# VHH binders against Gamma-interferon-responsive lysosomal thiol protein (GILT), part 3

Target 1, 207 residues: Gamma-interferon-responsive lysosomal thiol protein (GILT), of Arabidopsis thaliana (Mouse-ear cress) (q9sv73)
Amino acid sequence: GKSGKVKLNLYYESLCPGCQEFIVDDLGKIFDYDLYTITDLKLFPFGNAELSDNLTVTCQHGEEECKLNALEACALRTWPDQKSQYSFIRCVESDTKGWESCVKNSGREKAINDCYNGDLSRKLILGYATKTKNLKPPHEYVPWVTLNGKPLDDSVQSTDDLVAQICNAYKGKTTLPKVCNSSASMSKSPERKWKLQVSYANKATNY

## First folded at step 4 (VHH)

Design t2 (from b8 with S31W; framework vhh_7b2m_4)
Fold by ESMFold2-Fast, scan of step 4:
Formats: structure tokens, C-alpha cells, sequence
Structure t2 (fold): chain B 207 residues (1-207), chain A 122 residues (1-122)
């Protein structure tokens, strides 16, 4: 680490309801609060998928999830900056049936489509599989979030809890965002609990 | 099964040359970006050179013009040709490979080798 920023890694799968809520609402507040100025966000679209010995990927929510995971992996390769990456991922995760509009409006349609239809998408997904499988401790469900390499504990139930953890983990020299110095970092507002809609590892999803 | 194995290190006099090899096994090597890192005693591990899956190369300022990274996908091997070696090049040299990164600059990658010692005498 060069930045002193908090390393926020999100391990997820595109059709998990808890992952969709976490990305759209919880991560959305991080960008809305300018917390992204002290946060290095990395997204890992593989989640609870399984990789066979012959390198066949089986996604927990079926073939459509595998397709959207691959699309999002291609988008993450297309943009080097986290704000553009998050903007695209938020678009898709806000309406997974409308993903094509997100691609059309991205300004990177050709690059994303070339990646998705070629060997690169498979390469990227296998890379995310490796990163996810190598988690220590292993993830138990998704969305699985780590701060500076450590999983969030069960006390983090809301966006305000997440904001507080990020603010407290920051060791850099930049002035903290306003939310870190306000009651918001300590508040307990009724919020959607993404942990109530998680997808557990080793649990089949019917569809 | 999956491994990166470095070789070619040794003792050499200042101004000399060494060629390091990083042999990969157990994964689809041609899909991976590969980097050479080095760590001197008491120092942090730092990037030396990186080569993308497509063959494009990048070098740290300290070695630019003296070191050349190359890859041979048929042999699953990456090379680091080190010319005009200096005492400050003394370090353990590590090979790293990653499927997601185009260029390796950090410290967290899919695979790391165990390292090979390079010692440059003054």
C-alpha cells in the first residue's frame, strides 16, 4: 500500500439479492459521502460459484448469473478507476434485466463486448475464482466484505456500521470525509440489512 | 501442483550479467501477467519489471535500460536479463503471476515463487 486508504474488497455474485442491495445502497452511500476518497474498492464477481476440475464454472443462481458475472468482470478490466467501475456495476445491479442499457450507455460498449465474447472473460472469471477460493478465512456467504484483508464482523449490520468501520480503519494523512467527523459514523438508523438477504456458500438456490 | 520456480541467481561481480528464469506449471500461463520483484535485506519487496499477457513490458526506473523482461509461452517461462549489475541490485528476486492485473505493482497476486538470491560484489 501506497495510499494509506482502506482496502475494501467485495466478493459477490450478480444475482444474489443481498449483493445487489449492498452494491446499490450500501456502497452507494460510500460514494455519496465522498468516502471513496479514503477507500480503495475492489470487486470480485464470482461469489459462491463452483469451479470443477475441468474448469467448468457453475453459478449458484444459474447460467444467467455466470453471464452477468463475466460481463461485470469485463467492465472491471475496462476501467482502471474505481468510480467508473462502481458506476457501471451499480447500473447493472440496480436492474439486472436491463443490463444491456448499462453497456450501451457506458461509453465502452465495444471493449466490454469484445472482452465478453472472447477468451478474456473466461480468463478473468478464473482469476476471480482463484482470488475468492484463496480467502483466509474462507467466505461463508455473499456479499463477503473485507477491510484491509480482514472480514467484517457480525456487528456490521447497516451502512452506518460500515461507514464507521471504514472511517476507523483509515490511517492515511488526508483530511477525513465529513461523515467520519459527524454523528452519521455512530448513528443507528433503521436500514435495509443486506445480511438478511445473503447467499450462503454450500447452499443450492432453486430457480 | 501450481507453482512458479525461479532460477539463475548467483554471485557476480559489478558490471556482470545474469539471466533469471521463472518456470510456471499448473495453470494457463499465457493468460497471466508476470512480474519480477526483489527484496533486499531489511527492505520492502519492490517491483523490478512486468510483462503483460500480450507481451508489453514495463520497468522500474532503477533498472530501465539495464534489465530486459521477456516471455516464452511455449515453455511457460519468463526471463529477466540483467546487465550492468550493481551492488545495489543485490536482493532475493521473486517471480509473481496474476490473471486479473495487466501490470504488477502491488504485493497481492495469484501466485508467487520462493525466490532466487542475486549477490553483486563490488
Amino acid sequence: as target 1 above (207 residues)
Amino acid sequence: EVQLVESGGGLVQAGGSLRLSCAASGFTFSWYAVGWYRQAPGKQRVVVASISSGGSTKYSNSVKGRFTISRDNAKNTVYLQMNSLKPEDTAVYYCAADSLEEWLYGSEYDYWGQGTQVTVSS
Scores: ipSAE 0.264, ipTM 0.603, lowest interface PAE 2.8, mean pLDDT 86

Design t22 (from b8 with E102Y Y105E; framework vhh_7b2m_4)
Fold by ESMFold2-Fast, scan of step 4:
Structure t22 (fold): chain B 207 residues (1-207), chain A 122 residues (1-122)
Amino acid sequence: as target 1 above (207 residues)
Amino acid sequence: EVQLVESGGGLVQAGGSLRLSCAASGFTFSSYAVGWYRQAPGKQRVVVASISSGGSTKYSNSVKGRFTISRDNAKNTVYLQMNSLKPEDTAVYYCAADSLEYWLEGSEYDYWGQGTQVTVSS
């Protein structure tokens, strides 16, 4: 049988503030509420980077973003399960300057470093470039989220909105997490929404 | 120019066999994972089988034990050997290639073929 899990794809870049907020806070709620039991999460660390005809990658926030994107791509290759993948990505995105501590505490330091320092990291980034560039419709900003292949509606701006969309999209036969049975919006909409900190594809910087 | 070309489809009687081929060009085939998908009219596209660049295979429950996926990197070709075919196997079969080895299921593959029709008569 098919699991019926909601396919949640996140297209992002590591130094975008909106991407950091989305990963740490919005995706954090998915794992904290056991919503990951009905969600199939895929992460695409490329975002608004540009690929030249000579296959040179230029990242929107400079070389440090390219390095962190490659590190995260290697982490995604290292762990086959989404919970471990997310745990590492959340660590890095919570403190991008402290990424080395995340690697050291990962239990996969050698595998991540071998990938990062070898040819594999470039192969992975070029793969993410292809998947990001093949988006139909094209992404306009990051974080760019699709549910079951469709971009999130412009009305989805908060974690509670995202939770509701995932709950509504689930078509499997597993018992829904408790959060799906509540109004999901006990608090007023957060004053800070991740969409206020997005990085647009047509901008050289996040500014 | 990147291309995946499927062949080997056709009409076969229940209990028969077919071998599908997917010929790749325009990319470094040996470093890509390859999957076979199928789609019947009015139904969703479903994964059938996949093979990683390292040769690890995965099969859907509906075909496990009957279908075998294999690859020949020297010929830039992947094969799907289909045995003990059933009317329920009738569908358009698609080849897909992906550079990200851990995504062997789903429709987010880098490249897709045009499809080849398989029809199994009762």
Scores: ipSAE 0.015, ipTM 0.390, lowest interface PAE 6.3, mean pLDDT 84

Design t23 (from b8 with E101S G106E; framework vhh_7b2m_4)
Fold by ESMFold2-Fast, scan of step 4:
Structure t23 (fold): chain B 207 residues (1-207), chain A 122 residues (1-122)
Amino acid sequence: as target 1 above (207 residues)
Amino acid sequence: EVQLVESGGGLVQAGGSLRLSCAASGFTFSSYAVGWYRQAPGKQRVVVASISSGGSTKYSNSVKGRFTISRDNAKNTVYLQMNSLKPEDTAVYYCAADSLSEWLYESEYDYWGQGTQVTVSS
């Protein structure tokens, strides 16, 4: 009796366009079509950031990315359940300039702000740095997605591809979501491929 | 340098007891969640017990009521008291520490110990 849920890990950075698209559109489909019932989602907001020898964090898209990564790390600590975590992260990633509204409407404003402005946010970011650095194989770009600890096949570039991989990886005993049995239950907007907007590791940000 | 060092494993008869210790160094132990995992031959590593930085405990269903996890922040040590041991408890027991989550796979934990063997004879 363990769940058999598919372990879906997302390694990302808050201002990467491909990460924003993946979170809002691809992960959104997982939650909108109840795929989250067979998925164990973990989010790692560090991405391609770098640590100096004195543990100074430098984010690929500048200081604002470091701040939003820390905010999202605090949100992930605040909620134990993936649905609440994802709802907040989706809010921020849908409009990164409007993050204060997401905090105010969260019902956890004090806890998030205490974490964000205190020592805990730095501790959490250093933890995400450790987890990202320990990836085997190392990530090459973000969003970097692993399924049961293995990087997604390079052929997986669309939401439908991701859904199919999650459905196929599920080994639990609960009934599969309808989307696993028929694409007719899924509404299709114009298909966008998140891999067209990835941020590569060790690439300097162009101004 | 970060280290987790397990001790207290050994051979015991069914119905017996063992106490495992995990000594931590190189990080702010009191701020970390700490847990015990075990791995039997031919099986994946599974969680046994976890204790938060605040002292809250969680147990797998297979050990609840028989095992007790505790921590001593002054000594940077976590303990696992194992009572009413069964042959199916035979495994290598690993100490793990995490700044974010206590229930993740090896690649997602901050730190792991080297493990200590527990063998329960029928």
Scores: ipSAE 0.022, ipTM 0.397, lowest interface PAE 5.1, mean pLDDT 84

Design t3 (from b8 with S31L; framework vhh_7b2m_4)
Fold by ESMFold2-Fast, scan of step 4:
Structure t3 (fold): chain B 207 residues (1-207), chain A 122 residues (1-122)
Amino acid sequence: as target 1 above (207 residues)
Amino acid sequence: EVQLVESGGGLVQAGGSLRLSCAASGFTFSLYAVGWYRQAPGKQRVVVASISSGGSTKYSNSVKGRFTISRDNAKNTVYLQMNSLKPEDTAVYYCAADSLEEWLYGSEYDYWGQGTQVTVSS
């Protein structure tokens, strides 16, 4: 028996502007409200990176992206709960140049550093590579979002639409969060900017 | 080409033993957690035993003390030694591998084998 919670998977890379905006603003709405009670969030920090036959990872936005992807992979292993995971990832993605401050203020600096400097970080990144490359259908850009294993419709234009889709997909037995009230589902929201800043697979980001 | 291939199944009498093997190819086996699952006719597939990438093991209550899971990373193979077999152990046995999970207890993983039949007669 699986829970009735909605499985929300985010496939992303740390220096993609659209990924940063999605994490901070769209996922922030889920955690700032009670929608996380019906959502099972999984984050996959690999995105459009490439894995060679000799297992060398090349990140779309260069080596700094590889470093931050590995740091975030270690954070995801360090915390078992999605609220703590999201809190840390949001900190880093809100200001990627200030990542060191996020680590120092995390309360888990030693565990994150032990993971990052050891064999575990490479193991985790290779795992995220496998999960990302096994997507059916293959991802075309990042952020790539699946809901119960299915990619989000390209017509999704607002955070409110994402919220509505999560509410509608829930099959569990707990009372729906107040944000799932159908009277709020038609509110006007600005078009999401992250749709304009996606990073496409197999495109260079240099120069 | 990625694959997991199970072998060693067969017909055995109650109280007997079998050793199942799962041979992996096409991925860096040593980095993966591996598990054995079984599915009896008309029932859901359930976990039997799991071994982490580091070699730590966990077992379902129904097989504790009778079954032993082990791995040989040099041979890219995981084994399930099945002792004191009972008729209720009759099932198709599946090997599964996952790159992120430490322990395999769910149903969604990177790779699955095609299964090997174990039949225990009384």
Scores: ipSAE 0.369, ipTM 0.698, lowest interface PAE 2.4, mean pLDDT 87

Design t4 (from b8 with S53Y; framework vhh_7b2m_4)
Fold by ESMFold2-Fast, scan of step 4:
Structure t4 (fold): chain B 207 residues (1-207), chain A 122 residues (1-122)
Amino acid sequence: as target 1 above (207 residues)
Amino acid sequence: EVQLVESGGGLVQAGGSLRLSCAASGFTFSSYAVGWYRQAPGKQRVVVASISYGGSTKYSNSVKGRFTISRDNAKNTVYLQMNSLKPEDTAVYYCAADSLEEWLYGSEYDYWGQGTQVTVSS
């Protein structure tokens, strides 16, 4: 089986400013326009973290990033649907210091905490490490976005450009969202914010 | 060493049965979705059956009612019981496992086995 939906994969790390802005603003706009009806969103919380030979994870922004990456991995396992997944991730990424409120208000506090405090969170992070490491071509920075397995090219500068790419890539049988008929961008400056805050791969861990 | 190893393939007459096994080495199946795929010569690899880490199962329409997927996490093994085999079931059968997917329906997974040949004679 094929759904015909566009596969939008986001490879990110929880304390990267560009990742936070992409998740909250750019993905938020996509969900607000019902574009999610033709999009299969997958989130990979690992980013530029490093995995040692003995499977120790070292995060680019330190231990707090590893903790939030693990929390978000557990949230992604807890909810099967992308809308619930995105809602929780958006909450955390909108205010990373207030993440505890997101968990308490999630309706899934026990499941998230059981995952986070147990062996499952480590297993999920190692899975995200494998997925991120196997990218062809390898990611150069985060947020790293692929559309149907292909990295976004330099022409995608704004949310409207991303929307246009998703609309053009859709090959399914459902009616296109109305935004697909009017997604032209009139300005790139404010919508390029996330690309100005990227975290490059192969930079030293913040220790 | 991390790998999936399939076994149980072979030659069987139409109407017969085979049981395939997929054993994991170097990791445990308990939190993985596991699926069986098959590929006939000159055709694309297609999903046959999938089992979630919670034990729920899904089957392709071509095998529903004839094949049963099951898991034994204590033995780190997943099985595919194949009944009422038909010549069109002839293919190489592959085991796949993924730590993040609940259901295997795509082509990108953490691990793939090398495959085991099933041939059903008329």
Scores: ipSAE 0.092, ipTM 0.503, lowest interface PAE 4.6, mean pLDDT 84

Design t5 (from b8 with S56Y; framework vhh_7b2m_4)
Fold by ESMFold2-Fast, scan of step 4:
Structure t5 (fold): chain B 207 residues (1-207), chain A 122 residues (1-122)
Amino acid sequence: as target 1 above (207 residues)
Amino acid sequence: EVQLVESGGGLVQAGGSLRLSCAASGFTFSSYAVGWYRQAPGKQRVVVASISSGGYTKYSNSVKGRFTISRDNAKNTVYLQMNSLKPEDTAVYYCAADSLEEWLYGSEYDYWGQGTQVTVSS
């Protein structure tokens, strides 16, 4: 059968503070609770980076961000399952200066390093560039979250709001996660800590 | 280990039929859009058909009405039923999977198979 899972896409860049908090805290609720049973998570590590005509990538937070985006792209290629993908990405995003420990403790050090140091990492990043730049509507900042292909309203991207939106969007026939039936998503006022740390896309236009 | 394995290719006469299969392993197949591409000798690889995780199908104009794409999530397999085959359908057929859930168009996909040869004689 068809799963009917909610499609949650995150378009982000590794050194954006708002992206780091969203990944570690907001996405963490999906995997810390049973919400992952109804959610298909896809991560797109490119964000507000730019491509020149000769396909040179320039990252908003500099070369270190490009390197960590590439590392995370390699991790997403290395693990086919979303739990393993998220676990690694959460590790890196929890302490971006300690990324090497995340690789060493991953159990996939050789595969990640071969990807990262080879041609594959560049090909993956160009793929994420294409996917990010083809967003309809275009993203305006990161983290940029879509639910079943539609951007989330800024007002509902808090942890509590995200849980409620996923629960409400699910139309499959499997039993709803327990968190969807609890008062947890409605139990506290949303706190928008990471909203003050979003990174806006550069909108240089000549008309 | 992530893998896409195509099968079902072969030699068939014009007007005949073939059914291609693409067996996926090592990833959450049901959450991926999957498509078929083909490449004839000396030509660029072009899209043939795609199916989203939601079951929405799209076809190139050259095969619309003749080919049918379908998926079986329990078996992690996508199929391409090819009817009314023409010599112009002769190509290596590739399976591709993409996490984006959209119609597969272009060359930037998460996973590719190694291909299966289809030859249509006149």
Scores: ipSAE 0.000, ipTM 0.170, lowest interface PAE 11.1, mean pLDDT 80

Design t6 (from b8 with S56E; framework vhh_7b2m_4)
Fold by ESMFold2-Fast, scan of step 4:
Structure t6 (fold): chain B 207 residues (1-207), chain A 122 residues (1-122)
Amino acid sequence: as target 1 above (207 residues)
Amino acid sequence: EVQLVESGGGLVQAGGSLRLSCAASGFTFSSYAVGWYRQAPGKQRVVVASISSGGETKYSNSVKGRFTISRDNAKNTVYLQMNSLKPEDTAVYYCAADSLEEWLYGSEYDYWGQGTQVTVSS
């Protein structure tokens, strides 16, 4: 028998519509319930970007996506806890044009700006590139989600399905969250169709 | 070819000392954080110590004050000096390198060595 929290890894890029929807709506539901008590969330902001042989990064949605990926990488380094990390990333992904307000209101503006404007942001992005490119099996699109290192089941159609898979994957000693056992803690919401707004690997976009 | 090669393991009596080495090749070593992990039979692999690309060190509570991690970027090598060894330190010790300086176990680390056995007799 195994123990420990469910490892939920999200491989994404900041301007992918499906990634934005997954982060804001699907992950938001998880944190709005007590499911975060059994979940270790890891975020990998690189997605379908490409590395040249001289380590130049080209992002699928252009330079603005590279900029926001780097900003989010810096935010992830700034906060050690998943709740603070997710809160900031959710803010940016809810309104990518208003990202400056998220930084201003973060309480970590100097640390984020120092990281972003210095050498650290590039180092972090190259690290996320390595993590993303080393996926086995390789990702085919983003958002790319793994539970305990395995890609998300294709049967997942909504946040409720994701919640069920996390609950079923948990092997630890902590009491299962109420949402795992109670329909009263789950409300029916419109089905999230982030899978219809995914960004496929090697498809160039200029939007 | 990327390689991490551990050495220096062996059999030692309780209270003794060992120095482990991890030699790296095939990547820009100075840009990576390096950690030492251990796995005892029937147990999960756990972090022991890490050193960042900038030289900042961190230790698990079970080894703090007894173990010292250091790096030599000119030799692409990380060391783990183990003092006051106890039978509970018996494990296979693994070197791992990570571009994000994370203390994560498993496939999320960029590179792993093949391990070196440390056995501490009572």
Scores: ipSAE 0.013, ipTM 0.388, lowest interface PAE 7.9, mean pLDDT 83

Design t7 (from b8 with W103L L104W; framework vhh_7b2m_4)
Fold by ESMFold2-Fast, scan of step 4:
Structure t7 (fold): chain B 207 residues (1-207), chain A 122 residues (1-122)
Amino acid sequence: as target 1 above (207 residues)
Amino acid sequence: EVQLVESGGGLVQAGGSLRLSCAASGFTFSSYAVGWYRQAPGKQRVVVASISSGGSTKYSNSVKGRFTISRDNAKNTVYLQMNSLKPEDTAVYYCAADSLEELWYGSEYDYWGQGTQVTVSS
């Protein structure tokens, strides 16, 4: 049938440095180069967090990460469009200690605060937990990226260029962004800048 | 053994009404958002209406004022009351449920029903 936009899913946690770099720099290229016209971006703020038997969430980078994950989950629920969602998430991830300014300047302060301070934020986080823990194959670290349901090529010799991978995955009829026309001629050394600061899954080995 | 089963579709004249039901089983229905979607011949499947686990509703512009979505958690059922039906409402209607309540924003939903045909004649 009908080929749609490239489905780009990012599984992440708010205080992972690699996730911050990926969101600000790599995802920024999608909106800076109009790749958002061929990309359906979904963000899953849970990452390597763990659930206890009583559904208590323990975040890899501590309670502050749990709070920012919940804030970002509320923001994703608040806006219907990916551009507004990404704009807010980019604001928070660019300066996590300045998150209050991002909320105040969002134009959706009441909706975000109502979600964050109410039962909805917990419900959203438990939903993101389910989606993240049900990944096949399971994620091994964050940021964990899938294109059309498949993890990004993690081969030592492959390019980590998100732009090129999105352009190559698109099979729809919409006019390609100009950057896609130049991607095929780009000669790039393999790079893994954001992977250098990844957070590996926290697997408890003690009982 | 998760199931979403739509019912209530059929043939009606323009200006008529139908009530669709979607019966859910095999999951904690009260914790899920539920939505109605439709797919007309030659068109993509699009969202019609959604209701959150807390009861907040959203409607597409094409059905606002004519359609009402509601839920009965005791019966694990969501309803779509369709009034003032138009030939343009002819489609297969699907219900979907999602734990993240992203029924309006995303394409990844936990569960889908099999669909029920609605035909509106002029």
Scores: ipSAE 0.016, ipTM 0.269, lowest interface PAE 6.8, mean pLDDT 82

Design t8 (from b8 with L104F; framework vhh_7b2m_4)
Fold by ESMFold2-Fast, scan of step 4:
Structure t8 (fold): chain B 207 residues (1-207), chain A 122 residues (1-122)
Amino acid sequence: as target 1 above (207 residues)
Amino acid sequence: EVQLVESGGGLVQAGGSLRLSCAASGFTFSSYAVGWYRQAPGKQRVVVASISSGGSTKYSNSVKGRFTISRDNAKNTVYLQMNSLKPEDTAVYYCAADSLEEWFYGSEYDYWGQGTQVTVSS
């Protein structure tokens, strides 16, 4: 087997506009250009949600976000491979109001629904809460990306910057995707900067 | 503070038995999947057995039929009963706990123990 793939962890919440755009556009371009062949993608659908001492989850964008985070957690549990996971998450994040169509067309409707309607969805969300809250350093906004356990440099603000960081982090023996050897932009429009669409962690205001 | 503490390792002759224990503290043990890993000198750490929060078990092909994993949620402990031990079972045995069972066999575990040495003589 091969080692040396870049561990790309994405900490996000389903109704954050920056998270939606990052997943659909930035990760989409990476997957469309086969960069995923050198990348191990992990998705953590919890984001800026808060966990109380009695384990009640409060989502930044309200109960609908908690619902979609749980749905996506169930989907991630359902598929073992990152391509299938990403495909489903991209579907939901492309049209969050149309999530039911994504489930119906997934080929895993029963497994996802059984997870979501049972106790497993809460267990998975509490797991994502633990992993998100254990980030060192703590995340400051979402989408929050780590490469090999380290948060992205503050200079990384575009798809092209992200691609360069992934290419530079790769230590495996597989041939690098063409984009790693090219100055060609992966952006379709003027350089996209997802950090302009991020959702900052809400800080309690002390009065 | 979160801790996983392995015990029960030792020196045993081929064909013998050992029972390893992994005592957990500082987290809601009953909600976590737990597994046993082992690492022989100069080799990568590999999975041995796992048990889900619901009690479902999985074993590597090298130990099926010889090892049994079990858990006692009241005591926050996981056990590995090792029977018919072979020299190739010689390794440091680690327990690991994970809140997300789909990553149980990967490097994304929440917690690891310090390990306990098992040596099987021929």
Scores: ipSAE 0.013, ipTM 0.355, lowest interface PAE 7.9, mean pLDDT 83

Design t9 (from b8 with W103L L104Y; framework vhh_7b2m_4)
Fold by ESMFold2-Fast, scan of step 4:
Structure t9 (fold): chain B 207 residues (1-207), chain A 122 residues (1-122)
Amino acid sequence: as target 1 above (207 residues)
Amino acid sequence: EVQLVESGGGLVQAGGSLRLSCAASGFTFSSYAVGWYRQAPGKQRVVVASISSGGSTKYSNSVKGRFTISRDNAKNTVYLQMNSLKPEDTAVYYCAADSLEELYYGSEYDYWGQGTQVTVSS
């Protein structure tokens, strides 16, 4: 049948604390809940970086963020499936200082390093820059999440709220994950933690 | 494992038609842009047509109006309908897939198929 999967796009930058928490905790639960079976996840590692007229990239959290964004772009290119992509990105985002261990334990160290040290990483980052800058409406902060091209509204305040939005947006013909039935629970849903640590697009660089 | 498998090539007379298919497996096909490339004997591999994940199409000037690219996400397959074939269309045709929706450089892709031979006689 027709997949009809929900397009879940995450626009982020690697050293944003809110992005790290969203990736590790909230996206992790989506994979744990088997929501990935009805979700097409795309990750865009550029965030609030600036692109000058001469194509120089300046990252909000400095050069280390640019390096990790490029590393993650290379990882996304290296793995064809969203589960493997997410597994690597989760590793890096769980401990950004320990990123080298994630690369060494990935089973794709050579491919990632060849991409990262070559011309491809820059081409990938410029691609993510274009995709991020073309957002309509423009993103205001990161993590910036869209479902089927529409930004999440302010009513989405918990992982359970996000799960419910994905379940409700699915128009395909495959069997819904079990969590889509249990997410109808009226139990208390706490506010999303990443909203307390978002990085705003209009924030000045720390130089 | 990731695979792109081309089929539908063959020998046809000038003015004839062929439909190429590229079957994809091992990745979320609907999220990828897909393109067709061709390589004639002794020449470089060149782009023929591409289709984005959203369905936007692009064609090289040499095939515009004669070839049509399309995709069927339910079957994880991309097609190239080739009409009004010319001897100059003789080449091995390759399917390629890229994770970015916009192909910023028309010569680089994530994955390549093995190719399918198309021969157009006069």
Scores: ipSAE 0.000, ipTM 0.201, lowest interface PAE 11.1, mean pLDDT 82

